# Miniprotein binders against Uncharacterized lipoprotein syc1174_c, part 7

Target 1, 342 residues: Uncharacterized lipoprotein syc1174_c, of Synechococcus sp. (p08452)
Amino acid sequence: CAVGGYAGDALPLARAIASVSDRLITHPNVMNGASLYWPLPNVAYVEGYALDRFAAGDWQLQPVHCNRIGLLLDAAIEPELRIRHQQVAEAAQATLGLSVTAAVITDAPLGVTLRQADSGSTWGTIDRPDSLLRAADQLLKAGCEAIAVIARFPDDPGAIALQDYRQGQGVDPLAGAEAVISHLIVREFQVPCAHAPALQPLPLDASISPRSAAEELGHTFLPCVLAGLSRAPRYRSATESIAESIRPESVDVVIAPETAIGGPGILHWAARGIPILAVAENRSTLDLRPVDLGVPVQHLQTHLEAVGWLAAYKAGLDPAALSPGDRRLSYLNHSVQQATSG

## First folded at step 2 (miniprotein)

Design F3c (from F3 with L5I Y7F L46Y T73Y F75W)
Fold by ESMFold2-Fast, scan of step 2:
Structure F3c (fold): chain B 342 residues (1-342), chain A 80 residues (1-80)
Amino acid sequence: as target 1 above (342 residues)
Amino acid sequence: SMKVIIFVEADSPEKAKEIAEKIAEEAKKLGLEVTVEVDGNRVWIYIKGDPEKLEELAKRIEELAKEYGAEVYVWVDESE
């Protein structure tokens, strides 16, 4: 199977990779959660914490036919906005056939805030993680197998980070806080979890980037999260013996932006001897050179080259055979090697 | 320069404090601009500087996390 879908990936890329792999495991984000718009039956959406545990060899993934999803609603959400999210979940059941079997409102507002660190960075905090975890526990005891979280995020149309993101610059300022929400639930309960923020509509901006517009106009929103969770594999200890699981040993290749290879998950894959395809045009903001990490990588300039590499690999070909130039024999004869090297 | 946010979750507040102290020391050795904030059993690390040195620190943080049985999450913030 293939692992990919880090920052910068889009549904078209995921679809292309999925077409040349038996399975694709991808980090859930807004675009990767868009299963509603283009079903990918061989793609497994795995939350970031779970993906790192999988890469570390601690967890294995159990494919499912369908998860019973629990809807967890932040008590901080205004009544009208909360009812809209409830209607969206009910509409997903009625029109997509999804199983959203229980809902719970947290017993206290979660208190999601975005903080400006002394370093100038924006990061999120959650005042009541205990309330979040109690609500998740109630849903799991009611028989839910995956959790969709709707947390009320602060509105600030004038925030510099948000305006930069809307204009296509920088990273999503909400991403860190969203990751913490799903991470807390996945770590404590070892179940699939994804988050969709509850926000008031932002003012019209004619110059908004297409990717930001997709999020703001509901092109990728709660139904996509629910669709993704309905097929998300369950997380099991790698020490368990379970039939038809996806094990870390079955991963054949990892695709990542050239500059993002320094993440813990990527380092675990490299330690397992898995080929890492570092794609230059999928450039991250962090300049983490593969050579600086000591990671053995295949440097590629384009996503098309990555797709071609995978197609050749899946066909049983040496991908280097599809590149210009002569490939020379490597001798194991020490006398010949010594003569050549001098 | 780039900004990187690293999140570490430990089994106890005591372990989180130890990890935070060692991370701060390691970052100072590398000459990075770093802020470490401890919230119970969680450690948030905000780093700004040379990408090569950020990568070196990230590896050290992962080593410390494994030593203490803690979880590590890394993400990039360009909001500046």
Scores: ipSAE 0.000, ipTM 0.227, lowest interface PAE 12.1, mean pLDDT 72

Design F3d (from F3 with L5V Y7V T35Y E37W W44L L46I T73Y)
Fold by ESMFold2-Fast, scan of step 2:
Structure F3d (fold): chain B 342 residues (1-342), chain A 80 residues (1-80)
Amino acid sequence: as target 1 above (342 residues)
Amino acid sequence: SMKVVIVVEADSPEKAKEIAEKIAEEAKKLGLEVYVWVDGNRVLIIIKGDPEKLEELAKRIEELAKEYGAEVYVFVDESE
């Protein structure tokens, strides 16, 4: 589950939830900033398509000690910028002890473009997905177990949406295109994958929000992606017999923004009867509410309440017992208890 | 009646809108109660009605998804 809606602002929430969970499974957008500064041993770094397959019961997650990472570089990246990313990967190996065992430059520029709908929604397209997949295949044949993708993004992708995001409003306009890149690789090869964009530096903005400043000044960039991928669990078929795997049947609770219950993952969890904690404080661009889907949820106003709910649940309490209202008995036999009782 | 939730992921918002419009049209022809939401490249469809008509619509949605190169996920709520 992607919690927080922004990569940088989710770290305190991820730390709090991880402290009251045996395991926390979350999207790279939540963990990219945390992976470098606070490695959380009970958190699984799982790409979005893989989270959906996991929720569907098709895949299970195999914890790893360390992945051999392949570095995939878009041919569209200028030579100076490309060598900088190679130096960053080498620095991560030297200072963090990561295993980045191979690198490939795509055989054609990937052609990443950002589009905007009349509604203001943004999405990304890639002109040469064939080149992306050929490069990924080369890395996997070389023995890589996870793939870090660096694609050249446009320098002015939806200027209004970007400025809104820099001022602390809205969502990251690049996130959709980044998801498409990793989704293509994970769907095709069933391996951990994450993306870091190659961009020219943005001009100084003294009024930029702290969350956006953290991303622009290096809190969520290639080393964080590499750190996350180094411990990312491998994606295995749920039909395989694997020791010490994380299985979808072991999931107890799902935390999701109240306005963003529209993905197949959330619907799969609901179909399994797993409690969904819908947090009103966590905002999203999707205005589809749980009531619109008829999904049974625990409505919470804040993330602090979600942390408290999880702590009570882990302690063996009915979390509803910590609410001010009285809980009344419900009889299965209507002759003993009237429908309006309580 | 039975309730079904279908999620269609297209490669673009334009394709998602086209798929949503065709699904709504087919559901209307079958007399089903249908709710459609389009969010970027994703279409969410909630359908209520007769199980036989729902099965027919689901096949049409799969055909449309194939035509547009979209991914389809189907969730059945049998508790209704």
Scores: ipSAE 0.023, ipTM 0.549, lowest interface PAE 6.9, mean pLDDT 77

Design F5 (from F2, 14 letters changed)
Fold by ESMFold2-Fast, scan of step 2:
Order: structure tokens, then C-alpha cells, then sequence
Structure F5 (fold): chain B 342 residues (1-342), chain A 92 residues (1-92)
């Protein structure tokens, strides 16, 4: 998770939650860097659309030893920058032992554009989704099992939004367009997919936020995406008989930003009666709260409380028993309790 | 002006009925607020039946657009989850 809804490497949080879980399933943008810099063998790298399909009971996750990765390069990327990404993929094969088996350049520039509303909200579009999907299809026909997309993003998408993000405020202005790219491929082809943007280097800023600096200095970049995809579980229909799969019925707990409660995935989990831990300190741009829809959740202030909740649950305790005060017995066949106050 | 939308969902089991109701309520609240409309949603659950009553206040043209979207969303979810769905819209 990221403070203020930023995408990026949340390794400390991932390590804490993974230490009290049998399995943690989370988004690539949250986990980029975790598998590369600090192995977490019980964490699954799952794209956002796939997380929603999994929650809906439509898909199950098949653990893999290793995926053959296809590298999809936007035709809009300049030759020198494209060669650099080729070198990165080859370096990942040589030094990390990853399998990047094919590369393709799109047949047209993808035309990534970033938009901002009067409210300050940002989103992205892609002019040539058809070109993106044709390139993905070529990689899959060549035997690739996961796709890493490198799309050319505008270098100056929004001066204010970019400056705010670099100073540790606001949201990553690229995140919306990145989600569109991976969602298109996952929706169409049902394969693991993650994106790394192709950008010209930004000028040195001595006052940059450490979180933004991690991305700009290369702590969360293409090799992290490739490492994540190499072990990303495959997406299979829930109707298939697959040995050693992770099924939605095996999920015990969901942790989400309080402001993000109400999305399709969260509502599916709530409908199944899965405990939802709504964390207040992890704000997102969506201001849809459980109280607005009557969705039952457990309200928590911090991720530390979520870790504590999970530890109690794993120990066989009702986590509510660790809260101040005592709960009273409730009678199912009486509207009024027979006990007296005092 | 105001529009009242009543949606009745009947599914094979309570889980599907609640899920469909929540997905509809979620999408409607998001879209209505994006259009600058005031929305009040009431959801009643009775086993495998769910009734959603929505009262929306605002611009008539925006309300007409929202009504078309509601119809499309409800039909899509009903087909996906195998549920019976009835929609009634009243303009006041």
C-alpha cells in the first residue's frame, strides 16, 4: 500500500503482513521491488483486474515455478531508449535468471495521454489499444505466459501533479494510464501483465520525496516488474479442475484503504462474509466509505493495527477480544435481552 | 426535478442477491456524484430477494442519462449472475 494512495514499493508493509499470513495476494505496483530486494515466498503478484475477477469467483490463481515473459515495446519509444530497455531485459536474464523469451514492438505508437479534471483527479487514455492487443497476441502465440509492457509516457504530463508527487504529496499522475494498459491485456487474454513507463530522466532534485526517489533512482523499475511477473500466478477459470490452485473460497481477510471500500472486488468479498479491514491511514482518491453503502467492515486507524488483527486471528483468537471493554451476549430469539443494567 | 428508481433482484441464493444489490448501489452513487446529482439509496434484503430504492435530485437531462446507464448495468449483472431483475422509474 502507499501513503496517500501512491503506487510504488511497500516492502515494509508487505513484510509485516506476510509474516502473519499463510499467503498474501497483492497488486504489482504495491509489490514492485519486494521480490527483487527482499524475497517474500508467500506473496502473490496479481494485477488489479485479475484481483477483481478473483474476488468475483470467476478466476482462480495457479502458482507457477517460472513464467516465460514477453516484452512489449511501444513504437513511440525512441531507438536509444528502446535499446536501453532491451539491455535491462537481457541483464535481468543474465543476473537474475529470468526467462524473457520474446520481444515485440507495436505496429503503431500507442498514444498514451494523461488528463486532469478540475477537481485535481487524474486519468489516462491510450489512442491505439488495438495495436497494444495485436502486439500482446503475437507474444502469446510465441509461447509467452506473462507480458511486461513498456509504453512511452509524456515527459511533462502535468507540472503541478508531477511536482506534488515528487514532493510526497498527491497521487502518481501515471497510475491511471498504467492501470488501463494492464487491464486491457488481462481482460482480453487472461494472462499476468504489468507495466513500466518509458520516460526521459528527470532533473536532479535534492528535496525529492524518498518514495519518489526510489522510483527515479531505480529501486522500483523494469527488473522489479520482470521479477514479479516471473513468478506471478496464472489466471485460470474457476470452473477448471486445477491442482494446487489458490481459490477465492480460501481467502480469510481483506485489507483495503477505507476510502476505497465500495469497489467491485471489495463488494464481492463483503458479500461472501469475509472480514474487511478498512484502514484509515491509507487514503485513496476514491471517497466512498463503508457507511455510505451499509457495507459491514472493521474500522482500523493504522496498518500496525491490521498486522495485530491478523496475528490475533492466526493465533485462534477473536481479535475483538483484545479491544477495550466487554461484549455482552446477544439473544437470537428475543428482541430484548433479559439482563439488567448495573 | 426528482426521479425514484426501484430495482428488485431475486437470485438463487442470498449471497448473489446481496452482491448484485451492492454493485448496483456502488456504481449509481459514483456516477450520480460525478454528474453532480444528489442521491439517497435504501437497500432492503430479504433472503434471496433484494430491493433497492434510489431517490435522485438534479438536472433532468443528467437524470435521463443515468436512467439509461442503470438499465444497462442491471441487465448486465442479472445476466452474469442468473438473477431475475425488475426496474421501475417514476419521475416527479
Amino acid sequence: as target 1 above (342 residues)
Amino acid sequence: STVEVEIRVEADDPEKARLIAWLIAYELKIIAEELGLKVEVEVKVDGNRVEIKIEIEGDPEKLKLLAEFIKMLVELLAKKYGAKVEVKIEVE
Scores: ipSAE 0.013, ipTM 0.417, lowest interface PAE 7.4, mean pLDDT 76

Design F5a (from F5 with W22E Y26W M72Y)
Fold by ESMFold2-Fast, scan of step 2:
Structure F5a (fold): chain B 342 residues (1-342), chain A 92 residues (1-92)
Amino acid sequence: as target 1 above (342 residues)
Amino acid sequence: STVEVEIRVEADDPEKARLIAELIAWELKIIAEELGLKVEVEVKVDGNRVEIKIEIEGDPEKLKLLAEFIKYLVELLAKKYGAKVEVKIEVE
């Protein structure tokens, strides 16, 4: 099964779903570093572009014991802040036993900016993707198997999108730019990649939402990204013969926010004829509506219903059998049975 | 800088052609938002054929990246649905 779409930490949900599945595949934002505090050995940490290639049948996932991680640092990061991130990576090696084998500073500032459309939608941009890719290439040539990117994000405590996120409204405004960064590297090099933003500390806000406070107070940060990447499966061509791989044909169920049904990845899953659970409670900033795909989409109101659905399915039950009310036998021909004499 | 991309898709039936057009349009909206590019999309559907004209304004490096991604996405969809694809890119 796969879970994704909501920005921010969803570890309780991931724990529940992982307990009723053989394997849970989800993007870094669902785990959002919380995996540091609650290891889930059957959860695969997979970047969004890689999830799309996996759904399309182009890639398969190779489980690993440990990845050699490369640390990619944006040249735009001020020296003091860069030193802090270097110390964090070294602390992660010392305390978590991670393999962070090389570091590179980009040859130009990446130029990450946040933009807002007239409609109020927010997205991120990167001015120097060429510099990002050159740095990634250097790390891979040095033997790194996964890449952690630290890009300098703008400090704007007054931004509406950021304030909404801090108050528990909407999604992380940095998520879009973070996705672009990891997508660029994964598309070009076919390796696990995740991002942690470099930001100056934000002002204290007594009314901050608990989810945002977890990030700002240090419960989720670079070491969590490094921990996730250390166990992230590698992306291999579907044509390769790999003994311990996760193939798209083995996926039984997809769980997605109701508003995110209809994207390319979801359509690939729908074409395979597997159940898609559309959860109304898990809202996405993308308002993508389902198309008429001729495959079942199960509309659910809550994550708890999704967990129950999965538990029934894994047990070999028809999940509908757990609903109040009995299903009656349906005859395909609706013919009447006639008494016979002997 | 500006880039004009023309994509022509020929599928086996009108439903597949429409589906391919919708997938390309959605992907373009998503990637444009991610890259912060100004994108104008025009889609023409004629039976089992789809023509998509895209005009993109932005930084040269972002435009190169987007063009490569569009080529990949279109090839992927064509392979999946058994369609024939033609992509033409003009830089201005």
Scores: ipSAE 0.000, ipTM 0.248, lowest interface PAE 11.5, mean pLDDT 73

Design F5b (from F5 with L19Y W22E L23F Y26L I30L L65I F69W M72L L76M)
Fold by ESMFold2-Fast, scan of step 2:
Structure F5b (fold): chain B 342 residues (1-342), chain A 92 residues (1-92)
Amino acid sequence: as target 1 above (342 residues)
Amino acid sequence: STVEVEIRVEADDPEKARYIAEFIALELKLIAEELGLKVEVEVKVDGNRVEIKIEIEGDPEKLKILAEWIKLLVEMLAKKYGAKVEVKIEVE
């Protein structure tokens, strides 16, 4: 995959997949503020680095009833914008019943910078990761179980990519940088973490796509993060004995865009021998085709086909049986002759 | 086990060559890190030409997978940016 990159905001897709699965594990950035209006009780909110460690067999996921959330605020955020985020957290407590138990302001501006490649991929760096990690440590010592990070991002975070995204043609220019921030905390402390950027409001654009408008209007980023983190499973070492957990061995199917099949996490899943559903319709910043990995990969054209595949699989059917053709019997001791006849 | 990859990129614009080189190097670092492989990358820039030398150490089966993806990534980037890319892979 491309560095950073946009995973997509896919609540309708998440709803469809969740309806045909016992549990769906998904990236924070595939769910936006709209998820607050349509609850998905069988969906688990798992940060990207944690998902990769889970796929590798290093970590297991411990379900929780509710996390106490800590709010980590970048010192670079202006006072008025900082108060707005405080009010959003308090509103989430009042209207959603969430537990946001502590807040901390970093001891130095984090110094977030954004980079972009011609491919549309974005990534970011932080000048003061030490300040970020000290603030996270303070929240954890105060009893917080998950961390929401609000970092000050540049107000023009890739003008062309932002214009394309607002028109529904490109990728979210912030997604890659947001991943770097949460990855740092998850790697160091092994706790659920997600990020919401602090930005000044964008000028009115009458032609923006409905999807982009949903994210820009109503300031949905932070409430989405807080709601997701409130139920996010905890990350535990796979070597620990835990009464209730989701282990990588319990995963039945992975769904990914065709362009993401080359990603490291997907390679771990392929090595476990579970079905990988590669969807051509779902585009990312890198247009790479899957290669023969010596492991079953199911190539699908649409997400609707992926939903149908899951429904058949859950019903105890071989999804291939829903094909219009009849399958022939294969003989183990004469397979070469049968292959030649076809 | 060790695999050495040499990638040469020639574009009509120096910035294009630099972006392609940086993109390849970064993608390789991420994939290798995820697979638990050790990677060393050396980049040389000369106008419209960029040479990337990559040395990867680790498990032979993982090296095979990584080599396959390097080939696909390079071919895709050459097509997308209209650049000339040459790849040489040596297994030790």
Scores: ipSAE 0.000, ipTM 0.217, lowest interface PAE 13.9, mean pLDDT 72

Design F5c (from F5 with L19E W22E I30W E33L E61Y L76E)
Fold by ESMFold2-Fast, scan of step 2:
Structure F5c (fold): chain B 342 residues (1-342), chain A 92 residues (1-92)
Amino acid sequence: as target 1 above (342 residues)
Amino acid sequence: STVEVEIRVEADDPEKAREIAELIAYELKWIALELGLKVEVEVKVDGNRVEIKIEIEGDPYKLKLLAEFIKMLVEELAKKYGAKVEVKIEVE
């Protein structure tokens, strides 16, 4: 699965890969709300913890026609902002035909906090995971099959990190905390889950990068999360006998940024002998290096090469045969030979 | 199976040592949640010195994944901050 860090950035890649594959399984961040703008019927929207469980061989994915979605609202959200999110969910039902069947407000403010090191690295924490899980449990008992979480995030997560991200530098400072929120619910309840942050509007910045502008314009907010969750496959134990399931054994190729090599999911795929295509995205502006963990990886320079690799593989070709240069036979009973140069 | 990981980091600046410890703790918490492993982490910061002791229980394959990730993370952070890193891993 390919994982993009910027809003809307991965949709061209997802479209290209989807066109040359029977099915693409990818993280919500790769779609980044793009499902509202360009639906991809053979793409499965799968949360990070579930992707890792799938890679480990613990879970299989059950395709669905439609999920009943529960809306989980952080008690920390101000009344006016909460009503706006309620209106968004109702609008999604009215205009997209989604089923948002129940809503719950947490019994305590979740207490999302964001931290930034002097180096610019960011991470997030949640003070009341117990309140989050109780609210999720209520929605599931009401018959919900997927959960959309809206947590109140700090309006300014960090001047440097926020400004860098808005200018197309660095990583989204919210991404870590968002991942923790959905991860907790998926781990505990084994249901599709995704998060949309509740934030006050940021001031207009004419110099903002297009990727950040896409996010601020709504590419990754609640309507996109609801659309993705509506058809997200359900998570089932790999030991169950289920018709029309996607099993980890059916995965042919994993595509990931070089910077993602070394994560648990990628290491699981490597251990299964699945080809891993590590892409050095935007080589001219990024200082990327391969992570050497003793894992065999095919290093590629561009996403176009990854698409070409997959197309060749699907056609029954050795993708290496399309690279420049001749390849020679390797003999199993190799002997040392000395050639005399005339 | 169980694995014990002992990490010692020495940085020139107490703030750098704290940053390294916090980042490692954050990543370990994330991975523990993701892999469903039982993880006990002890972090001690003493000026420009950080000691992290990790005890992990679980499936051997998952323990190998976590050990490899921890080693990579610590080496990357030490290189970025110019810190001296010593890692000891004991598998039982």
Scores: ipSAE 0.000, ipTM 0.274, lowest interface PAE 12.5, mean pLDDT 73

Design Fa (from F1 with W6L Y8F F51W L53Y)
Fold by ESMFold2-Fast, scan of step 2:
Structure Fa (fold): chain B 342 residues (1-342), chain A 92 residues (1-92)
Amino acid sequence: as target 1 above (342 residues)
Amino acid sequence: STVEVLIFVEADDPEKAREIAERIAEELKKIAEELGLKVEVTVLVDGNRVWIYIEIEGDPEKLKELAERIKELVEELAKKYGAKVEVIIEVE
């Protein structure tokens, strides 16, 4: 999972984990912006709200060969910029063989706005979620199985939050509004959904972070979103009988940032007795106290250790056997804590 | 460190949902300023339903304090307006 990074930041990690697993289920931030450049046939894109419902045991995932994608365009997008996005979707069909079977323009501008506090905090609103949901419903009634949303976001190249993000600092000021858009559609319709913002090109900045430059290349990453959605598993109720599905009971190991331990999703996995690998990459001070989850939590310093742990586990090894030092037997019916006095 | 929190509130009346959304947005901005955290808050009002998505970056100790304050605020507003409340912490 991507932690404190940019979209696609964890792709090298996802590649490494995918190489030592039968299947990897990952959050959007891991694969968005990079799905075209390094296809991973055993990796499944699952939207954040859907991932939590899956962990809770409410939903199961249905593998697909190819989804028919619907393109949902915000009415606030200017005609020239809208045509640009239309051409990108058509290019993805022509060069990648993707199925984008219908497009709809919302019946009203969605009204995405961002506000920033003096503290550097940002908050956003979406004025017309009803219009978003009507457009999504229209695409689904037309036979679409996944939805790509293009919403018009504010162009503010001078905003402090945006400049901080471009220099590799702070939170993406667009991420909150993007997440709400996909969460709203996924909760209402239970279909794969991903968002690509409609923005005017930003000015050239020679000092830009390589991570931000990668995300700004192509401006929307719409082809990567479409490629990801083409293979995204469908979300089904866990109560349904489906011939082929991925059920939450099939999950063997969970990898999460240490700061996420104790969250609802992790607690659901813990209740199933699943090993949890807690990773503390790039932290100078660790102040994690174990929570009583009724399962072992393996604390790891690096993602490389997580890859090594998974490889050992998959091979039938006790990963602790790869750590330095001797391990001693513990007797359940006899105390061995007696020191031999000289 | 980054933590994502989704708060869903369902109220009996659209006016109550709007009041809840406005109050939560204002209080979250205040709490973020007091803790010196970088916070992105998105508030969505759809009739009698309110969605609040929070992405928080900063010190883990301050992130925990913010999460506890958010929970208290949500519980206070749920009691005041008789709203149904669901809080989801997303793992990335």
Scores: ipSAE 0.012, ipTM 0.423, lowest interface PAE 8.7, mean pLDDT 72

Design Fb (from F1 with W6Y Y8L T42V L44E F51Y L53F)
Fold by ESMFold2-Fast, scan of step 2:
Structure Fb (fold): chain B 342 residues (1-342), chain A 92 residues (1-92)
Amino acid sequence: as target 1 above (342 residues)
Amino acid sequence: STVEVYILVEADDPEKAREIAERIAEELKKIAEELGLKVEVVVEVDGNRVYIFIEIEGDPEKLKELAERIKELVEELAKKYGAKVEVIIEVE
């Protein structure tokens, strides 16, 4: 994926952008391991569906000191693996000071299944979304303010795509199914939600990519989710009067992969007339050029250029002034003759 | 290129939700066939709510046209049946 398919690979980018912004709002995939290993006080951890609702002007974000997190465990998880995840959550409380106030096991196995296209893309289904939503409702009624979901994923979700990912190529084969789980809960309950898959350990691979090894060797998916959710802003209707909220009209700049700017969230931001920084280094499967959409977009080659653009903008500079070449006046009155260089 | 589409249909009763979902899936299949795209569709029913998960493969320009037509289709169907319809499009 264009932004963060490996544990920790998004942390340098998040740190750089956060250092030149008053606040960074970003998807869990950008943060992933960053919330566990390097907390960023001005970064808001916001699920993808919530980002789209925020961009549309339907929701606003309420900052929090700490969320009470509910742990939602798939009944399909074997007892020994379930105890391991319970111990991981308890360890995160003890070592990180997080508030995990309740746990629930679904009343039926969720039945997560993965399917893979020839392109290597993975999509997933849940046999029992009703059981997922009932469990979430129980946690919220118990006073939880954010939900961490642990669903039992198949141990062999497409061996070829998994091997490509382990060698540092391709996309995370679990990403599509994980999005479904969080979207279902966020859509229904308007609360912060993130997912950590329950999987059996994969066979040893001495040649594994360091980025993939960070995910596999640490068994750290759940602590990263819990750390992110502990500070995730709450989702509130844009019609509510809330002090110190983050409103969509306060967004100054959007950074997106050049090939993904056709997404619904980006289109909403474009309609608001804010600058969109399209970064070519962040690659996507959809080749939609900004010019095709008729929106004003700043094309950039690297994340370093995006950091530089933000620094200039925050300083009150025209970022174009830092690019090579002279800036000339554009005349709106075309009848005014230009001096002829003779 | 590949695009994943998530559609949630919410209606006053389960039969109406199912009818709307089946109509959306059928129309999406027709649009994809017209554009020469490959489409995989999964429909999950939960009471008065229906979740549709779609994976679409093909030419990027045709995927762009499909995304535009999907938005128009779901807005039209929501108005016609008085249902709440949400569409999420993710690039994979």
Scores: ipSAE 0.000, ipTM 0.322, lowest interface PAE 12.2, mean pLDDT 73

Design Fc (from F1 with W6I Y8W F51L L53V E86T I88Y)
Fold by ESMFold2-Fast, scan of step 2:
Structure Fc (fold): chain B 342 residues (1-342), chain A 92 residues (1-92)
Amino acid sequence: as target 1 above (342 residues)
Amino acid sequence: STVEVIIWVEADDPEKAREIAERIAEELKKIAEELGLKVEVTVLVDGNRVLIVIEIEGDPEKLKELAERIKELVEELAKKYGAKVTVYIEVE
């Protein structure tokens, strides 16, 4: 999970949108590894930094049948826990037919540390990013095409933030540090990357929220990461001549929360002149409305309306024609005011 | 409600990258405290590059204010130091 929340939270929405799309490109957070339980063959998950580079026109996406995955293990992981993750990867290869072709242990503990201020704010550090990158480079030189990272995170079942998260409140206190790991590798090597934290099992809690239980009981864990990476599109320079690539110019529609459309990726999409669907019912808390950026958008109240909009657009229909109200013909040699849909 | 902000900073000099990272992290902490928001900040400094990941949880109106101030701050610092900066904002 990259942005506070639970694995599979957005799967119903992703399924609906995928059913009316030729191709859906989404952030890993949207799927959270749910592809194992409900395959969506036309959905490509793309890491956040890579999505920004794609939107900017710097990168293109190369669809793949199957990636050779490298397993990168933090030297800080205890031998017993490390062997368990090795067994999981081998089991995924044996039972799911995934290609996990190499594994490397970092040459030094990565040193993932989390700190909390008196104000309740937290921050983390990674002491040895150089060791992470050397291990990644080894896997790529061995022919790996995507990287799964397992980093040792601090165990603290007594931390208030972690307990709040387990009860269905608050954010995952590990998500920020996890994002740093995958983004660093994607930036340096331009390959698909996803992470899974190595943690000791938490104490049994009979009152745990169903969403937290799904994560802790193994509904989503390393096999989901490996399955997602096996089909993740490769990141290629937009200057390369590649057959069957997905180029930013081929993107027809962007769907985003109404209050979050001010991000760099959205701004790049707007500059290309493609429709941006701003959805009001989304859980966004940002006030980055289109008017603040001079970005034209289509305002929608619900994700269901976004699905309907996309279906109409794909059918070659002007979605605005399905809104209540009349659209009047406008003549170049006569002044005729068009009626607005109300 | 939760928001994730990812900031990439690339400067010509490692010293400049470190200064920018420290300033951004420090100002983000100030802004969050002023708004009464709880934030998680992860900072990675690797040579002339800096990656900052911020997880924010709290009152929707305060989160909006924080996001606007973060964007403004990052643009100001990038311009001041002549650094390349990329900001990614993800919400749930």
Scores: ipSAE 0.000, ipTM 0.304, lowest interface PAE 12.1, mean pLDDT 71

